# Ledger of designs, part 10: VHH binders against J-type co-chaperone jac1, mitochondrial (jac1)

Target 1, 176 residues: J-type co-chaperone jac1, mitochondrial (jac1), of Schizosaccharomyces pombe (q9utl6)
Amino acid sequence: FHSSSCQSEAKNFYKQFEGDISDPPPKGPFDIDLGALKSSYLRKMKTLHPDVAQGKDAALAQRDSAELSKAYNTLKAPLTRAEYILQLQGINPVSEDISNSDPEFLMEIMDVHENISASRDSPEKLLQLSQENQGRKVQEINEIRKAMESSNWDSALLYVNRLRYWNTIDKILHDL
Below, E stands for the ipSAE of ESMFold2; O stands for the ipSAE of OpenDDE; V2 stands for 0.75 times the mean of E and O plus 0.25 times the DockQ between their complexes.

## First folded at step 4 (VHH)

Design d07 (framework vhh_gocatamig_d2)
Fold by ESMFold2-Fast, scan of step 4:
Structure d07 (fold): chain B 176 residues (1-176), chain A 119 residues (1-119)
Amino acid sequence: as target 1 above (176 residues)
Amino acid sequence: EVQLVESGGGLVQPGGSLTLSCAASGSIFSINALAWYRQAPGKKRELVAGITSGGSTVYMDSVKGRFTISRDNAKNSVYLQMNSLRAEDTAVYYCAAGYPWLSRGYDYWGQGTLVTVSS
């Protein structure tokens, strides 16, 4: 039981780029044309005049600029985009049930952490693990796309939480 | 090349115990994860227990506390100790080896061994 009517239109990130990008799933595709998104963002940012005299107009321009930047940064990355789409559906994107519902995934996470620990002194091994992790992220994104475009929100939630783990692995590998 | 051969299946009474063994031919050093799966008649294949290269283990909820997975790298083997067996544990049990998370599933599968829990 999920509601799709919980959207805030006034601050809807897709609305900020209306006409330049497609609607979110299930109406439109999960994928965004990142070139079109960036071009729209830069054009819209340019129209927010930085030299507005002090007053109400200046405050509104700063507020609009901050919201536009938040919208762009959220939509440009698959994880934050997917989390936002779940929020539009009234779904909390964080799940506490992943370990109970997917023991195979838990085993994969454990294996990855062990391999990272074992490879700390090998730049070549760490590079290989980083490349493998990019492959896992691509797989999760493919599953998120499939789930969201078919309105399978329970599956979408599971794959979004998987993708979040792989983003955490990216950070661990980058910090080494 | 890796080939997996299971043994230890059979008929056992409820509350009984069995130990399943899986022996791998070839190099175990290239195997990141080892697992036991099962498939009951009319059901999908499901993960029962897994063990990583570093020895971390995972179990499905219904077998946790009753089953124990272990590995012996010197003998190229993985084991599943099954205690307090129930009728619901009746299935063909498969061992699997590999790195399933690179979009290829497990690289190697055994032929399966039947476990029947019946009085």
Scores: ipSAE 0.040, ipTM 0.474, lowest interface PAE 5.5, mean pLDDT 82

Design d08 (framework vhh_gocatamig_d2)
Fold by ESMFold2-Fast, scan of step 4:
Structure d08 (fold): chain B 176 residues (1-176), chain A 119 residues (1-119)
Amino acid sequence: as target 1 above (176 residues)
Amino acid sequence: EVQLVESGGGLVQPGGSLTLSCAASGSIFSINALAWYRQAPGKKRELVAGITSGGSTVYMDSVKGRFTISRDNAKNSVYLQMNSLRAEDTAVYYCAAVGWYLRGPFDYWGQGTLVTVSS
């Protein structure tokens, strides 16, 4: 990034839900009350929905609804939330090739892929691998939380990229 | 408890070849991977090559095409074939047993074997 993510009220997803959720790290916590977020989203959507908007331009209502939906979908999931927070700090959330900087992590990824391939015909082993992968995601989220809440942005970027790999493993397991 | 015993280190001339061996004993059934690390004077230990239980391999960039890692599961051993050796390959080479856990691998270490590349 050559510029900030324009931390303005018009584009900041957290400002869309101001008063219902906390500020992003480092001022607030990484975790969001998902119930409060959902409730805020639904209440605001009722006001912006074209069929409910009284005396408003339908095109503007549609645009605002799309923006609100983007904000909600981004913040409700830990990976996309973390990527957005990095963007607010002016950091590109996409890292370079992790295999050159972290070959031990690459070995773990390769071992997981081999275990999945070896377990394709075993629902019990696939369930175990899925549970183990959920644990890996939880650990990365814990590291992201610690890093972001202490403004350790280089560490946050590293753990966000690790979490992205584990999300890919989740998709592979769900597609089997 | 896992014990690792390295062998095969020594003095070799630039362009030469050397094979390192590592035998694992003890509670090895909990280990997913075996690896070779090295440490040159004044530098941190770095992963040179690794091999998983399934045979997948990883190499550091500077040794790709020159070094080959392999394992013999019947002998609980891992090998590092080093070809086209260079002065910068001079280091103490360590065998490591890698166990996978939620935050990444943990390592058991051997005592190390010295490789000196010098004319």
Scores: ipSAE 0.007, ipTM 0.237, lowest interface PAE 9.7, mean pLDDT 80

Design d09 (framework vhh_gocatamig_d2)
Fold by ESMFold2-Fast, scan of step 4:
Structure d09 (fold): chain B 176 residues (1-176), chain A 119 residues (1-119)
Amino acid sequence: as target 1 above (176 residues)
Amino acid sequence: EVQLVESGGGLVQPGGSLTLSCAASGSIFSINALAWYRQAPGKKRELVAGITSGGSTVYMDSVKGRFTISRDNAKNSVYLQMNSLRAEDTAVYYCAKVGFYLRGPFDYWGQGTLVTVSS
């Protein structure tokens, strides 16, 4: 065995919504029609509700419902979607430390943390930092899209790890 | 927004020293990370040293122990002290803002200063 697409989870998340959303990169686009995804999820969840499952083991219905929810929650957000796509390619999305190979990114992260600390008593400055961070996330998502759609998995892994840091910054700013 | 002006370059012998200065205009200098980049003829621009708004520093491996970056927020200035200069340090040196959307030369803020290390 080698790490490849044949070693998937018990149910491939994209296959759970087959016919309602496109295939993952590189076969399909990185972006998902979120309206179609949500509609598919709600329709399928209604069918899997324990009270509606005639003759089905309640524990199996609960398991299927939990797996469907995990698939929906994973695919609806760009970071978790990108991490899942890397896993489908046999790549561990958290296997490598990004900081030493990217001095510019390390500096940017360090500066953002210092600016947040310096701005804790200023709602206006925190709002500005939040807006700047949204811009960084958009930039990383654009690079992830380009990399994955061209099967540049090394670049995709780099940008996914950068996006994860920006999501951490969002959480820090939200919790303030 | 922020205009950066580099100075201090020149011709120096191997083993010599130079201090580069970067002066910034604008009232937001103290909240920005700043970095020194260099570009030798026919080579890609590379990050040499950087300093965050709070004073934390990052250095390229080949300059560690030889170069020191510092800042003076009251003077809106960043400095690069270069000691034990080598022929491979010959390049145009640029000062740039680091942070929001900045990861290299496409959003450069200064004109550069030439450093030539020659015997």
Scores: ipSAE 0.182, ipTM 0.591, lowest interface PAE 4.1, mean pLDDT 81

Design d10 (from g02 with A97R Y98H W100R L101F S102Y R103G G104S Y105L D106G; framework vhh_gocatamig_d2)
Fold by ESMFold2-Fast, scan of step 4:
Structure d10 (fold): chain B 176 residues (1-176), chain A 118 residues (1-118)
Amino acid sequence: as target 1 above (176 residues)
Amino acid sequence: EVQLVESGGGLVQPGGSLTLSCAASGSIFSINALAWYRQAPGKKRELVAGITSGGSTVYMDSVKGRFTISRDNAKNSVYLQMNSLRAEDTAVYYCARHPRFYGSLGYWGQGTLVTVSS
């Protein structure tokens, strides 16, 4: 993974939706108006989709459509949005050392895995664990919002890595 | 509504032992992961020991081998067996369901004082 600010800035996904959504933190809010984002994406996609473009411009339309889809998919979800914002700040969003300095978080991770294992035969308990995990994700998103909007990038990196963990738990629960 | 009530604190000689108890009222669903914290005068509150729903334990380095955390889910209770107590263990001990373990649904007890002195 490249921590180049120049590369991240050159590919600025927020510029794809300029005028329809706010600028990223710290200049703008972390939250995005998802309705406005989707509307902008669909409107622009109708113009750029390969089915509309013909001849020698088809390859450029295909490339631009792929880039627009990447920008939309990245910004619509809190985790990938937060990772992208960190990249814009020149920060590698993946940190392997964060969990090692947080024994409370490690304990919570262990508890979640044990509860999932203990609840494999109980759909009711698995549903409850899924709801609890949604609450953890909301909490991390709130901390990310606070950190990013106050330019506290060390804290933002910490909470982004925690949110990534909870997204992994969601996938485990969904795949059960 | 969940309440945590600590008991078992007191004055003990260096090298002595105490068992702290934490009883939870309210929903048993709230007792998945519990921890003991302590706070000495002028210091920040620190994690002493934790126990997960499955019984996995975590200990602060300075208490490993001396303290043992355990739980009784049928009684909604968590215990901290403290052996070979030192003057540095003097603190108010808190039972907690930390907010991080359950989002904004974290709970703290009122605390129980442990004094280790000759």
Scores: ipSAE 0.259, ipTM 0.586, lowest interface PAE 2.4, mean pLDDT 82

Design d11 (framework vhh_gocatamig_d2; at its last look DockQ between E and O 0.56; V2 from the best seeds 0.00; counts 0 for: unsure alone 59.8 < 65, grease 26.3 > 24.2, SAP .67 > .668)
Fold by ESMFold2-Fast, scan of step 4:
Structure d11 (fold): chain B 176 residues (1-176), chain A 119 residues (1-119)
Amino acid sequence: as target 1 above (176 residues)
Amino acid sequence: EVQLVESGGGLVQPGGSLTLSCAASGSIFSINALAWYRQAPGKKRELVAGITSGGSTVYMDSVKGRFTISRDNAKNSVYLQMNSLRAEDTAVYYCATRLFGGYHYMDVWGQGTLVTVSS
């Protein structure tokens, strides 16, 4: 069985860490033991670079290393992990048009951007906005977890798109 | 502690117009976004129109071109001008604002004002 999306790389990243992490939802939990994931990644990366890789050409070693790094980086972060799980279900993680179906969310996004602009001269207000945004991300992740573990893929798609906006806000605040 | 009080609801015939007003009182240190929501019997509460502190507006599709939201910061008030009213606009209309971010976007709500569009 495979993702029906021709755009995504259909390779199962969970297979790269089989035995060290759980299966993806709905069979397993959304959350991943990040310590176990990192340890598995570092151990596997070590086998791709030392003298034990003698006999592989440089291009194959580089490709294998890049694929493993992509799998690790995708699974370690909640947003990219959730997007990947949707792709495994044959779902495009980018919604069709959020603004038409969710005017309340559009308003919240606009309000947050305006508050950031109005608070540029206040480190205290910017810190408050950063803390509020972390709370929004945690809430979306909790909803994604619930939806995916119950195979409610429509809800999962909605919350994944909301989380993506909050990650963008997080980057804006961090780079300020 | 902020309180929101709605006014202007009532009975109006299809095609008529009505203006809703909402005044904020209490500890008004920061009022960012202001919005009108509505809830018809047996339906979920939905956003009708919203306005940010910077004056940006958002409307639900079914009211675009018919409803206009505006605010007056000097009076701590928000208004909803409703034109070309239809039977499906019948609902309790709520004023809402955001004082704190985090888990819920709107954290202060009024008690609501009933709008009935009927012949």
Scores: ipSAE 0.545, ipTM 0.808, lowest interface PAE 1.3, mean pLDDT 84
Fold by ESMFold2, look of step 5:
Structure d11 (fold): chain B 176 residues (1-176), chain A 119 residues (1-119)
Amino acid sequence: as target 1 above (176 residues)
Amino acid sequence: EVQLVESGGGLVQPGGSLTLSCAASGSIFSINALAWYRQAPGKKRELVAGITSGGSTVYMDSVKGRFTISRDNAKNSVYLQMNSLRAEDTAVYYCATRLFGGYHYMDVWGQGTLVTVSS
């Protein structure tokens, strides 16, 4: 006998929302209907709330609500979603610095940091840099989508690492 | 508004040297990122050498120590000195700059100049 509710099956974050969102790539799309994801999360979380759970099952409800929250927060953002999908494929999403073997990416990185430093006293220039960086993130997400839906996992890993860098740039700009 | 025109390409023997020049038809801002790219037949265009907007230089590994990028703001020009040329350096070389600041890193490109390295 094998139970569908065993812990190994429940740890798949997509399974937490089965029936409400599509399967992960390559079986389904990379993009998730975020409205459907949020609605599913809120509905399932209400059944785990302490004022609904039975007494002897309250400890299980707390553990399950923590897991559901982790799944939701992971899947709702493109970077963490992509990192999780790589993990499902047995791929470590953290890699060596990709700038070592791509001189154009290295040059772009250096240029962005230099422009941020030169623009620290100009809100207008900082806004422009932020808009440019948003465009970079959108492009990397598009490449991740293409790669994962074509099962090109080495390319997906490359673009995930590029997106992670641009997310770091967003944090730098936000903190100015 | 700005056009980039490359020159200096040609046929050279292995071990030889060439200097590529890129002149702008309009003003290039002194802080624009500038680069040389190359594209061999059937291959993707790749960065050869660049100068960031802050003046830092970057080179692809295969050309380090052989190629030197430089700029002359007074002449509105950028150069690529290519020494110790090899057959694998055969390509069309393009100069490029970043003017508009969108999500494309380089957004103005020259027409290209052919470099052929053959014995």
Scores: ipSAE 0.640, ipTM 0.875, lowest interface PAE 1.0, mean pLDDT 86
Fold by OpenDDE, look of step 5:
Structure d11 (fold): chain B 176 residues (1-176), chain A 119 residues (1-119)
Amino acid sequence: as target 1 above (176 residues)
Amino acid sequence: EVQLVESGGGLVQPGGSLTLSCAASGSIFSINALAWYRQAPGKKRELVAGITSGGSTVYMDSVKGRFTISRDNAKNSVYLQMNSLRAEDTAVYYCATRLFGGYHYMDVWGQGTLVTVSS
């Protein structure tokens, strides 16, 4: 009994902006022209506005607007975009215990936490750590790009999880 | 320019011991995490052991209890004590560190030292 989980064919977020942005990896690049994406979003949103949608069910228009917004917000950020792309490939982007399976990453995590702990009383050091963390994020994004564009999904998943973690580090550092 | 130079590799019998050394040039040794990697023929490079700036250590599962990573900040050196060596430990071993510069970082690698475990 293949429960065809009627996953409501949620319209592919990339398809919502078809013609304005490229296809997702591996067919297209990981990077999106954010200006084009935004322009497309605004144009489409305007058409969905209740004042323009004369005669359409207000509820439907609202639903479509919400979906469009979700699509835009997902695609505009590298992490959420990457996660979505993995989902399109049938891969759950959230994996538990990644740190245990990646000793290198574990080491990085340990080192970062030690450094944060040691720097709590130094705004200058915290700024430095923040910059370093930005560097880590940039590198992970680059690796995600390479992996996805080459259809190396295992690697993509690895780096997506790393990127997610570094985002948490940003929060920690900002809260200090 | 930060350079890493490995030494101590060689031929050893199964069950034997070997100590690898890595000497780093530069002034930022004490603030950086250090690691040993290895690459066997036809295999991907893998982390063997790492040591944080604070002295915490990480090991791959297959070397736990047999290998010990340590650092001497005064000598700008990191070491890998390898005990109970096995044939599967045969590889080129590399010392590595990550250098941070602004919004970027670079990994620095040594040239590697060959460890051969053979009867």
Scores: ipSAE 0.616, ipTM 0.839, lowest interface PAE 0.8, mean pLDDT 90
ESMFold2 (binder alone), look of step 5: mean pLDDT 78; pTM 0.804

Design d12 (from g02 with S27F I28T I31S A97R Y98H L101F S102Y R103G G104S Y105F; framework vhh_gocatamig_d2)
Fold by ESMFold2-Fast, scan of step 4:
Structure d12 (fold): chain B 176 residues (1-176), chain A 118 residues (1-118)
Amino acid sequence: as target 1 above (176 residues)
Amino acid sequence: EVQLVESGGGLVQPGGSLTLSCAASGFTFSSNALAWYRQAPGKKRELVAGITSGGSTVYMDSVKGRFTISRDNAKNSVYLQMNSLRAEDTAVYYCARHPWFYGSFDYWGQGTLVTVSS
């Protein structure tokens, strides 16, 4: 149907960098030029610096700077970018139903944790587990890209939840 | 050479019990997760129960409270105790080493038939 001309859309994270980065999937690619994103972020942050504002305008500059930082930090990383794109489609990126529908993945998760615990005294084995986990992350990102660019949102949600888990494993291995 | 050999299948009446066994060789059993899958006629293969290297277990909803998976690392064996069997449990049951662990290849046993009928 044809909607009213009244404005109801809030400016989203991609809109904050409009002209400097592409639109989100399915209109644009999943990947972002991170150099262009960072340059846009730094340029816009200089414009919002509190030192050029006074009184109440300083408070507005602080709020706008915080929102711009949130947008930059969200879009610069594949997982948070993907979660945000799902939210733009009206999809909750954290679904308990996905975990329940994939008991094979849950079992894989449990075994990876146990193998990390068993390998704490072996630098060689921890390195092997770390490299294997990087491979899993790359694979999930490739599947997210394919799904989102093809508007396969159910598949995208599944792969995003898998990627989130592998990021958790990456952090555990990094902290050892 | 990795091998998984299932046994214990058979014909039972509804409400009956069976214990399936899977004997494993050719890999470090104690470091691997193992699972029981089943495939009924006209249906996709589905995971029934799994057990991790440390003994944590997972079950599909329809078998919770009826089936118990266990392992014996000294015997390189995994077991599936099936109680209160239903007609819907009729399937070929497969023992499998879970994929993805340490770059391991997928390995499946030959399967054992379980028929629940009067």
Scores: ipSAE 0.025, ipTM 0.508, lowest interface PAE 6.3, mean pLDDT 82

Design d13 (from g02 with S27F I28T I31S N32Y Y98K L101Y S102G; framework vhh_gocatamig_d2; at its last look DockQ between E and O 0.55; V2 from the best seeds 0.00; counts 0 for: pae E 2.1 > 2)
Fold by OpenDDE, look of step 5:
Structure d13 (fold): chain B 176 residues (1-176), chain A 118 residues (1-118)
Amino acid sequence: as target 1 above (176 residues)
Amino acid sequence: EVQLVESGGGLVQPGGSLTLSCAASGFTFSSYALAWYRQAPGKKRELVAGITSGGSTVYMDSVKGRFTISRDNAKNSVYLQMNSLRAEDTAVYYCAAKPWYGRGYDYWGQGTLVTVSS
């Protein structure tokens, strides 16, 4: 009795919005029409609402709703979307020790941290740092786009890791 | 005019030591991160060691424990102390500078040759 553990193949998040959004790279673009994504999400969520799901197991509806929400939240943001795309390619998006893989970037991060610390008492400086950080994020996103659309996954991983750190910097600056 | 001038390169035996110096001029030295790069024949240029504007250091794995980067802001200079030199350390060594907020190095020296050979 080989209990075929139906490992519920976690449905591809892009497939959940099939017909409303494009396929992921390299078949489709990295960028997603966020309006279309949101509209699709809302439409689908409406169908999962307990008032509409007459006769279906409430537990199942809740599970489906949760999964849809997870898919939406993952795809709507560039970083989490990129990480997910890497996972689809079988690549672990978790960063290796940047000290070995990207020492130039490590230096950059260290300098930014040092300067943030030195600027803690200056709202004007912190604002400037925040703006600069936004610029860095945009650049990384552009590189991720190029890399993924050309199936350069090593480069994509590199830039995803960088974006992740800039996102952390963004949070730090926001909390100050 | 911005200048980075390396010195201290030369021929050294395996296991020997050498200190490279880079004298900088023409920019606000204290606001820049500094680095030593090297390029061996037929190989790509690689980061050897870096020092942030705040004095934090980064090293490539192969030179950790052997090389030490330091800076003297008063002298507008950066140094690379190289100990326990190996044949694979043979390369042209370049001094580089980037602003702490920059993504790339704005300034490069002409390089100094380090040859490790018996």
Scores: ipSAE 0.685, ipTM 0.883, lowest interface PAE 0.7, mean pLDDT 91
Fold by ESMFold2, look of step 5:
Structure d13 (fold): chain B 176 residues (1-176), chain A 118 residues (1-118)
Amino acid sequence: as target 1 above (176 residues)
Amino acid sequence: EVQLVESGGGLVQPGGSLTLSCAASGFTFSSYALAWYRQAPGKKRELVAGITSGGSTVYMDSVKGRFTISRDNAKNSVYLQMNSLRAEDTAVYYCAAKPWYGRGYDYWGQGTLVTVSS
C-alpha cells in the first residue's frame, strides 16, 4: 500500500470508471458489466483530447490515456481483475510459497499436461480438453467471487493461483 | 458400467506392511488417472496418492517414502503398497478414477478398511 502515495488515486483503476461500474469487493461485487466498462472506456478515451490547447497538455493526456487503457485491460479479465483486487488489499498475488503444497492440484496439472501431449494430433480431443479447461476456469472464478465478496482473502489467493494456471493452459490449447 | 473394487485391507500392527489393490472395469483404464483416498472417522476424505495415465505419481507429505502407488494396465489394476504403517494411517481407503474428459473423479470404490493397531 505505501509504494506510491502520489499515485494512489491514479493507481486505483476502479476510480477511473466511477459512476459506470461498481466498487471492488468487498464493498461491491466481483463481477463487472463488461459492456458498461467498454462503453465507459471508449467515451473517456475520446474526452482526453478535447482541449484546443492540446499542445501544452499533450504529455498529460498521453499519460492519462495510457493509465486508462491499463485500467481497462486489467479490469476486463477475471484473472487480472482478481490480482488487482488482492493488491488493493495489500496481498501479493504471486508467491512461491503457496503454489506447490497441494498434491491434488499437482496431480490435476500433471494429468492435463499428459493429456495435451497425448492429444496433439487430434483436433477433436484438443477441443474437448479446451472445453474442460473452460469449466475449470469458471469454477475457479466462482470460488474467487465467493471468497472476495466474503472477505476471505486467503481463499481468494488460493483460487487466483489456480486460475492463473488454467489461463496458461487455455492459451496453450488455443495456440496449438 | 464402471466398477472399482478395492481389496487387501485388514488389521496390521504398527510398523507393518499392507498392499491394497483396486480392480477396474468399464472404461479405458490406461487413459485414466487413478488415486487412493482415505477417510478416518470424523475426518474429511483426503488424497493419499495419485498416478497419472502417463505414470507420474503424487503423494501426500505424511506418506512419502512409506507408500508407493503403482498401476498395471494389462490387469486394469492400481495398487498401494503401504509400509511402516502408523496408527494414524487407520482409515477406509478408496480407489478413484478421473475420466479423460471430466473435471474430477467420476467413480469411487466402496472402500477397504485398514486398521493399524496392536
Scores: ipSAE 0.417, ipTM 0.752, lowest interface PAE 2.1, mean pLDDT 85
Fold by ESMFold2-Fast, scan of step 4:
Structure d13 (fold): chain B 176 residues (1-176), chain A 118 residues (1-118)
Amino acid sequence: as target 1 above (176 residues)
Amino acid sequence: EVQLVESGGGLVQPGGSLTLSCAASGFTFSSYALAWYRQAPGKKRELVAGITSGGSTVYMDSVKGRFTISRDNAKNSVYLQMNSLRAEDTAVYYCAAKPWYGRGYDYWGQGTLVTVSS
């Protein structure tokens, strides 16, 4: 309790929505009620918006609105939420040389890239690859949830980096 | 009937060589990725080497420079050339196949034993 905990948590994204959403892992669940999060965000934006702030410093209102928007955007998506939770634990969310340390993951990456390249002229095959990639993302999110809720931070870091890769594949498929 | 049949395992002295072969039937081989896994007693199954449908290869660190994976689509076969064998290479070696759209290896062979001992 006291200065160190209060100071470290003063600008915590979860604190922006305190009372409306649960605490982050390991104290609370990884999953967030997205409806409750959005409702809290919209309600709080009405009071922080510069144009509706009576007698308030407009610059502070603008800053607070920007911080609230960043908190909402970060927490609403599983990858950015997981990255933020790792940062709260003092962990850099980017793992170096992940593909070099995991030959199974490297094999899966290379196979996916080749299959996308080979399927560029086939909408049916690209749709199948997109559906398989959504399955990979769901699997990584399930592993992140288990790891974080049990304070297995090394495992959480691994699965977060895998999820980031699958999000990149989604972008490649979307841009085709 | 889908089958993966391994051959080429046996007893060899440290520093020796073996070539493992895996003959596939019952599926469109050319569109599948193939891998060699191994499992020693009391250890997890681990990926030794993999080859994609396009011919790109992956190796675990401890076998890089010693093992070579290759495929022959005309013969529906995948091979693992093992050189400079070590006692720690002793394991049952499994051939595995994955379709281009799949996330996991759907087909597995029965395995072939490799024993490196003097």
Scores: ipSAE 0.550, ipTM 0.824, lowest interface PAE 1.4, mean pLDDT 86
ESMFold2 (binder alone), look of step 5: mean pLDDT 85; pTM 0.855

